Miniprotein binders against Manganese-dependent 2,3-dihydroxybiphenyl 1,2-dioxygenase (bphC). Designs and how they scored, part 30

Target 1, 315 residues: Manganese-dependent 2,3-dihydroxybiphenyl 1,2-dioxygenase (bphC), of Geobacillus genomosp. 3 (q8gr45)
Amino acid sequence: MTAEIAKFGHIALITPNLEKSVWFFRDIVGLEEVDRQGDTIFLRAWGDWEHHTLSLTPGNRARVDHIAWRTKRPEDVETFAEQLKAKGTEVQWIEPGEEKGQGKAIRFRLPNGYPFEIYYDVEKPKAPEGKKSRLKNNVYRPSYGIAPRRIDHVNVWTTNPSEIHQWLKDNMGFKMREYIRLNNGFVAGGWMSVTPLVHDIGVMVDPKGQPNRLHHFAYYLDNVTDILRAADILREHDITIEMGGPGRHGISQAFFLYVKDPGSGHRLELFSGGYLIFDPDWEPIEWQEHELQEGLIWYGPEMKPGGPMDDTTEC
Below, E stands for the ipSAE of ESMFold2; O stands for the ipSAE of OpenDDE; V2 stands for 0.75 times the mean of E and O plus 0.25 times the DockQ between their complexes.

## First folded at step 22 (miniprotein)

Design z3 (from j5 with Q6E Q59R K73R; at its last look DockQ between E and O 0.89; V2 from the best seeds 0.77)
Fold by ESMFold2-Fast, scan of step 22:
Structure z3 (fold): chain B 315 residues (1-315), chain A 105 residues (1-105)
Amino acid sequence: as target 1 above (315 residues)
Amino acid sequence: SEEIREMLQRIERLLQRARERIERGDMDEAIEELLRALREILRALEEALERNPEDERIRSMLYRLLWAIALARMLIRRGDYDEAIRFLMELLREILQALEEELES
């Protein structure tokens, strides 16, 4: 049996201004600070059943340390390691507890340089004494900040998206859900998942020809009205809402809002809605060049290519 | 190298004509000149890739340009000519700078 990925687990980020990034993700976005290890701060959304879904470590420049995926079975970590090594991928083992709250893991880089991690064992969230929910998962929703429910997906940019789409399909079982194909046949972007979500990862062409860039990662909100509340919170704190405000994607059908962490420039998407794929015979949706506006922005803010929305951070 | 010089001169001429159209308020004609310049570059990259199919730098530049042209056409279909012109002018400026740097190395 092939090893299987269960879900997008977490993203580990380096920030040149830790204090500002912690303020943004903890106090404004409303993620719970759950732990610390050295200079690293670990956070999660209130509904995440993980030790953490975001970590912030201080450094000289904004960078992605790793993008982590949880396996379906404990033995799948070793199986992935063996399969990747057999195909020529260099694999580094991470000891249990080396990343706090996590068991043994492997780290490796995709052909274009994206830093990935695969793990299984992970500590589960615990509510503080006196704040435990009777609604059976030992977590509670904070009443402050935006307070998203869970981590949703990551979107990364590269020079040749189809190479990465194929690699993810061949090595990690991802399936294409939606993609953009231009008039000459070039696939400029593709959104893939191993879960019932419309996408766990999006991979698009970088307009600046850079091989490995983070465009954004996303946290999910229960309702579209929560995205509107998020916009109000961001406005209250003089944080720029990208593209001028919330809108709806054609690709995924989800409602969205983009904002950069003021401390790092790492982009966060607040995401709600979309659709779920339970059907094993799902056929990928093709968006053609003449449908690009609808695919990217079904309605909402005006897309302005070549501007701040092209900003990415290093992987 | 001589071919790169000639292409650079042709693109600079098209860019100059686009600026003149913009100055006169002839937005449709400005867009036509800018798209003509990009088609010159696109053809050159396609020919270069045909000669060297495994050249990842040429492939990357080709993919960048295909995406940029698609975005420009999206803006044109939307009727946002001012944004299309600004986007295309900046793109061509970046490409011309890259070509000039290549010529000096």
Scores: ipSAE 0.740, ipTM 0.896, lowest interface PAE 1.1, mean pLDDT 89
Fold by OpenDDE base, look of step 22:
Structure z3 (fold): chain B 315 residues (1-315), chain A 105 residues (1-105)
Amino acid sequence: as target 1 above (315 residues)
Amino acid sequence: SEEIREMLQRIERLLQRARERIERGDMDEAIEELLRALREILRALEEALERNPEDERIRSMLYRLLWAIALARMLIRRGDYDEAIRFLMELLREILQALEEELES
């Protein structure tokens, strides 16, 4: 059987200021602290079922330790390992519990340097009794702060997006959902998924020519009004909202708000809206160069090329 | 190295012309000078890539410039000429710096 990815699982971040990052993600964003291992803190949204969707580890600089993907089947981890090794990719095995709450996994780097993890076995701890939802189909009661429901996607930048798109397709079964094609035929970005989401991963060209960068990762909120409330919360804590406010992308139809973790500089997107893809024969939506403005910003703040939105963190 | 030197000289001339146009308030002409500079660089990179198709550095620079031009055109289409000029000027400065460093190496 062909190994398959089921979902975006979690992201592990390194931060030069753990205290401030924890303050931001736990206390401001309202993620729930689930566990600790050494100096690493594991967090998740109130609607996340897995052990964690975010981990924070102290380090000398901000970087992504790994981006993790859960398989559809237990045996898929081994199958991916074999396939990657056969293609010359170095694969590191992660033993059960080496990453807390996770079983046996593999870590590897894509040709451009993205650090990926593939796993299946993961704990799904219940919320503490005092925080447990009365709804059986929720993990936590809605949290304090911004309180996003779940992790949603990751967006990464590279020198040649098309190569990564092809690699993701060939090696991990990602499907292109939407993409930008420039006049010369160059694909500047692609939104790909293995789920009904428009994207589990976005891969775009890095304007600074860096091969492996994190632009942002995203948490999902149920309503657009939750994003607006998030804006108020952020401003109450004197946190800068990128581009000055929320807006809507044409691509993915996302209602967005971007903010950097003041502890690390990692960018978080607070995401709501969008659409779901259920068609098995979905034809990718092409955005042409002349449609770029509407694709990037359907309405909201003005995009400023070369501005702070071009800032990325190391992968 | 000679090709790089010639390119640098061309870019510098175009930047100077652009600056003069900006000073005169000729924003459209300034943009055209800047875009011309980028097109010349693109052509040089394309030719270089044809000679060395596996050179990832050249390819990377090419894609950066293609994206930058697309973004600049987007700004122009929405009438944000000042922002387009700033963006293009900064990009060209960065390219000049990179080319100069290459010559010194």
Scores: ipSAE 0.710, ipTM 0.864, lowest interface PAE 0.8, mean pLDDT 93
Fold by ESMFold2, look of step 22:
Structure z3 (fold): chain B 315 residues (1-315), chain A 105 residues (1-105)
Amino acid sequence: as target 1 above (315 residues)
Amino acid sequence: SEEIREMLQRIERLLQRARERIERGDMDEAIEELLRALREILRALEEALERNPEDERIRSMLYRLLWAIALARMLIRRGDYDEAIRFLMELLREILQALEEELES
């Protein structure tokens, strides 16, 4: 059987200001703090299924420790390890419990150095008293505030997107859903998934030519109007909303809001709406250069190339 | 390296002409000069990459420039000429600095 990735599972971030990052993600964004291991703090959205979807570890600068992908079957972890090693990729085994709430995993780097993890076994911690849902198919009850439902996707910047698109297709089964092709034939960006989402991962060219930067990761909000309320909450706390407000992407058709964690500079996208792909024979949507504005921002704030959105964190 | 020095001189002359056009308010002409400068760099990088296909630094700069030109055209289509000029001038200065550092090594 062919090993398969089931979903984007979690992202592990390093922050130079743990206290401020925890304040931002737990107290402002409203993620649930579920556990701690050493100096690492584990969080999840109220509707996430897994033990955690975000971890925060202190360090001397902002970095991504790993981006984790859950397999469809327990045995797929070993199969991915074998396949990656056969192609010359260095694979590090992670023992059960090395990352709290997680079974054995493998860690490796993509050709451009992006740090990935593949795992299957994950704990489902019970909600603490006062947060347990009466609705059986929710572990946690919904919270107030921003309080996103679930982790959604990750976007990375690299020097040659097509090589990473091909690598993801060949080694992890990602399918291209939408992409940007410039007049000169260069594919500047691609939105890929293993789920019905338009992207579990987006890979675009880095405007500064760096090989492996994180542009953002995203949490999903059930209602589009929750993004407007999120903007109000962020403003109440004097947290800068990037580009000055929310908008709607042409690619994915989702509504969005970008905000940096003040403790680290890691960018969070609050994400809602959009469409889903259920058909196995989906034909990728090509966005041409003259459609670039509409593809990236259908309406809302205008992009300013070379501005603050170009500043982001390293993997 | 002589080719790089000659390109740097041409780009600096194009930048000087673009500054003069900006001072006169000739925004379309300024943008054209800046795009011409970028296309000269792009052509040189394409030729260098053909000679040295394994050079990741050259490839990275090439792809960065292709994206930057597309973004500048997006700004122009939107009517944001001042922003297009600012973006292109900043980009060109970064590239010139990187090329000058290579000549000193």
Scores: ipSAE 0.740, ipTM 0.887, lowest interface PAE 1.2, mean pLDDT 91
ESMFold2 (binder alone), look of step 22: mean pLDDT 74; pTM 0.658

Design z4 (from j5 with I4V Q6E I58V Q97R; at its last read DockQ between E and O 0.87; V2 from the best seeds 0.77)
Fold by ESMFold2-Fast, scan of step 22:
Structure z4 (fold): chain B 315 residues (1-315), chain A 105 residues (1-105)
Amino acid sequence: as target 1 above (315 residues)
Amino acid sequence: SEEVREMLQRIERLLQRARERIERGDMDEAIEELLRALREILRALEEALERNPEDERVQSMLYRLLWAIALAKMLIRRGDYDEAIRFLMELLREILRALEEELES
């Protein structure tokens, strides 16, 4: 593809309880509140090189407003718009500043309904007055909460994962890194990236047969011990750590835990480790049906299918 | 349709046999009956999709059930028979409810 995606930029979420969600993401998770626009609050992890990586807007129900991707070059936004329109995708232009801290962007929906955004121009973070690090990248690490380093990935559930895997490959240059293939040949899930990360996006089959659901989005922490400290902080505030964590994934090899925002039910993953892919000839790793336990949970508390871990929010 | 009524009756019989086996502590046999019920549903969905390959609803149900069966087999390999039975019973009750609703409409 001539036009290229550089990275997962941000996720915009609607919450029926803004105050509770802000308390959770800002005060417990330790994301920095960086800006406001109308009723929308913008946050970022301390190492994110973006204006924001999360926005929270009040609404009647929990929903994803959009999932945003940054391009490698300014002109790539227009090139993506042209390519998508040529294939019959309806594209909406967003003017500079309509989303605070961001230049012009396009918004569109994938075939299954996922709301995506593509942008390039974005205001860069600055440290709060008196908090600027002597390390010269304007790094500011909060001395409170979990304080993850950066946004990592998004995981979405749908009725036909292969349709979305192919769409992402054809239209946005994503490459398959790992996937699950069942005995009859059905690909139940796939993890894809345009970066050296093992996945920027995971797309799995929804056990309830729903076409466009958010399962989780993730923030990265430097060490496994930071994930364990996160568990202590969550326990102190009576926030439930979901089944399966703290533990290790086979797919990605990362150490993790899952937790839902008490204000919305949107699920956050705290993520550490994993592996990096720099090889252009990387062959996707196939996990077979008999390897599901190993792929999903290499070790950790057992996950219970059909329980709260199947909960998703609307896209 | 007559096909839906016949399938509902067969699935109900398999579910009843599973309950009887659970009461006797025959967990392996209970799981076998529950998996047989799901395989009958899968076969019906595969046949329906062959007749209309573009039926997104049927395709969605097929993929959902394939994933559920894979998860149940994972629980069985893990030795978690109680959880496998709970998961399969809940899934089949939901499917039977949906089939009964179709029969009433």
Scores: ipSAE 0.727, ipTM 0.889, lowest interface PAE 1.3, mean pLDDT 89
Fold by OpenDDE base, look of step 22:
Structure z4 (fold): chain B 315 residues (1-315), chain A 105 residues (1-105)
Amino acid sequence: as target 1 above (315 residues)
Amino acid sequence: SEEVREMLQRIERLLQRARERIERGDMDEAIEELLRALREILRALEEALERNPEDERVQSMLYRLLWAIALAKMLIRRGDYDEAIRFLMELLREILRALEEELES
């Protein structure tokens, strides 16, 4: 059987100010702390079932340690390992429990340097007593703070997006859902998924010519009003909202709010809305150059090329 | 090296013209001068890529410039001329710096 990715699982971040990052993600964003291992803190949203969707580890600089993808089947981890090795990719095995709450996994780098992890076996701890939802189909009661439901997607920048799109398609089975085509035919960005989401991963051109950068990762909120509430919470704590406020993308139809972790500079997108793709024969939506304004900002704040939104963190 | 030097000189002249246009309030003309500079660079990169299709550096630069032009045109279409000029000027300055570094190497 062909190995398959089921979902975006988690992101592991390195931060130069762990205390401030924990304050932001736990206390302001309202993620639940699940566990610790050494100096690493594991967090998840109130609606996340897996052991964690975010980890924070102290380091000298902000960077992504890895972006993790869960397979559909336990045997898929080994199959991916074999396939990657056969193509000349160096694969590191991660033993059970090396990353807390996770079984046997593999880590590798894409040709451009993105650090990926593939896993299947993961703990699904219940919420602690007093925080457990009365609904059986929820993990936690709604959290304090911004309280997003779940992790949603990651957006990464590179020098040649098309090469990465092709690599993701060929090696991990991602499907193109929406993309930007330039007048010369080059694809400047692609939104790809293995789920009904428009994107589990976005891959775009880095305007600074850097090969492997994180633009943002995203957590999902159920309602647009939750994003508006998040804006109020952020401003109450004197945190800057990027571009000055929320808006809606044409691409993915996301209602968005962007904010940087003040501890690390990693960018978080608070995401709501969008649409789901259930058609097995989905034809990717092409956005042309003359449609960029509507694609990037359907309504809301003005995007300023070369501005702070071009800031990324190391992968 | 000679080609790079000539390109550098052309870009510098175009930037100077653009600055003069900006000072006169001729924003449309300034944008045209800046876009002309970028198109010239793009042509050079395309030619280089034709000679060596596997040159990742050239390909990367081509992508960056094409994306920048697309974004600049977006700004122009929405009437944000000042921002377009700022963005293009900064980009060209960065390119000039990169070219100068290459000549010094």
Scores: ipSAE 0.740, ipTM 0.884, lowest interface PAE 0.7, mean pLDDT 93
Fold by ESMFold2, fold request of step 23:
Structure z4 (fold): chain B 315 residues (1-315), chain A 105 residues (1-105)
Amino acid sequence: as target 1 above (315 residues)
Amino acid sequence: SEEVREMLQRIERLLQRARERIERGDMDEAIEELLRALREILRALEEALERNPEDERVQSMLYRLLWAIALAKMLIRRGDYDEAIRFLMELLREILRALEEELES
């Protein structure tokens, strides 16, 4: 059986200001702090099913420690390890419990340097008494704050997106759902998934030519009006909303709000709506160069090439 | 390299003409001069890649410029001429600094 990725599981971030990052993600965004190991703090959205979907570790500068993908079967972890090693990828084994709340994993870098992890075994959430939901299939009651439901996707930047799109297809089974093709044939970006989402991962050309930057990771809100409430909460705490407000993408059709964690500069996208892909014969959507405005911003805040959105963190 | 020095001179002349057009309010002409400068840089990068197809630094700059030109055209299509000029001028100044640093190393 072919080894398969089931989902985007979690992202592990390094922050130069742990206290401020925890305040932002736990107290403002409303993620649940579920555990600690050494100086690392583990968090999740109230509707996430895994032990954590975000971890925060202190360090000298903002970095991504790893982007983690859960397999469909426990044996797939070893199979991915052997397949990657056979192709010349250096693979580091992570022992069970080395990252709190998960079993054995592998860590490796993609050709451009993206730090990935693949795992299977993960602790399931068990709510403490004060956070238990009365609704049986909602293990945790909804959180206070912005209170997103679940982690959704990651968007990363690289020098040549097609190289990484091909690598993801060949080595991890990702399928292209939407992409941007310029008039000269260059593919500037692609939205890929192994789930019904339009993207579990988006990979676009870096406007500064850097090989491996994180543009954002995203948490999902059940209703579009939750995005508006999130904006009010952010303004109440004098946190800058990037681009000046919420909008709607053409690609994915989702509503968005961008905000940087003030402790680290890592960008969070608050994400809602969009369409799902259930059809097995779905054909990828091509966005052409003259359609860029509609593809990136269907309506909402002005996109400003070369502006502050080009500033982001390195992996 | 003599080719890099000649390209720097051409780009500087195009930038000077673009500045003159901006001062006169000739925004369409300024944008066309800036796009001509970028297309000249693109041709030079393509020629360098023909000589060394696996030069990752040249590839990265080429892909960056292709994307930047597409974004500039997007700004023009929506009527944001001032933003297009700002974006192109900043990009060209950054490229000039990078090329000048290459010559000094």
Scores: ipSAE 0.772, ipTM 0.904, lowest interface PAE 1.1, mean pLDDT 91
ESMFold2, look of step 22: ipSAE 0.762; ipTM 0.902
ESMFold2 (binder alone), look of step 22: mean pLDDT 75; pTM 0.669
ESMFold2, fold request of step 23: ipSAE 0.736, 0.767; ipTM 0.899, 0.906
ESMFold2 (binder alone), fold request of step 23: mean pLDDT 75, 74, 74; pTM 0.665, 0.666, 0.666
OpenDDE base, fold request of step 23: ipSAE 0.734, 0.712, 0.719; ipTM 0.878, 0.866, 0.870
ESMFold2, last read: ipSAE 0.734, 0.763, 0.738; ipTM 0.891, 0.903, 0.896
ESMFold2 (binder alone), last read: mean pLDDT 74, 75, 73; pTM 0.657, 0.671, 0.638
OpenDDE base, last read: ipSAE 0.712, 0.709, 0.715; ipTM 0.867, 0.864, 0.869

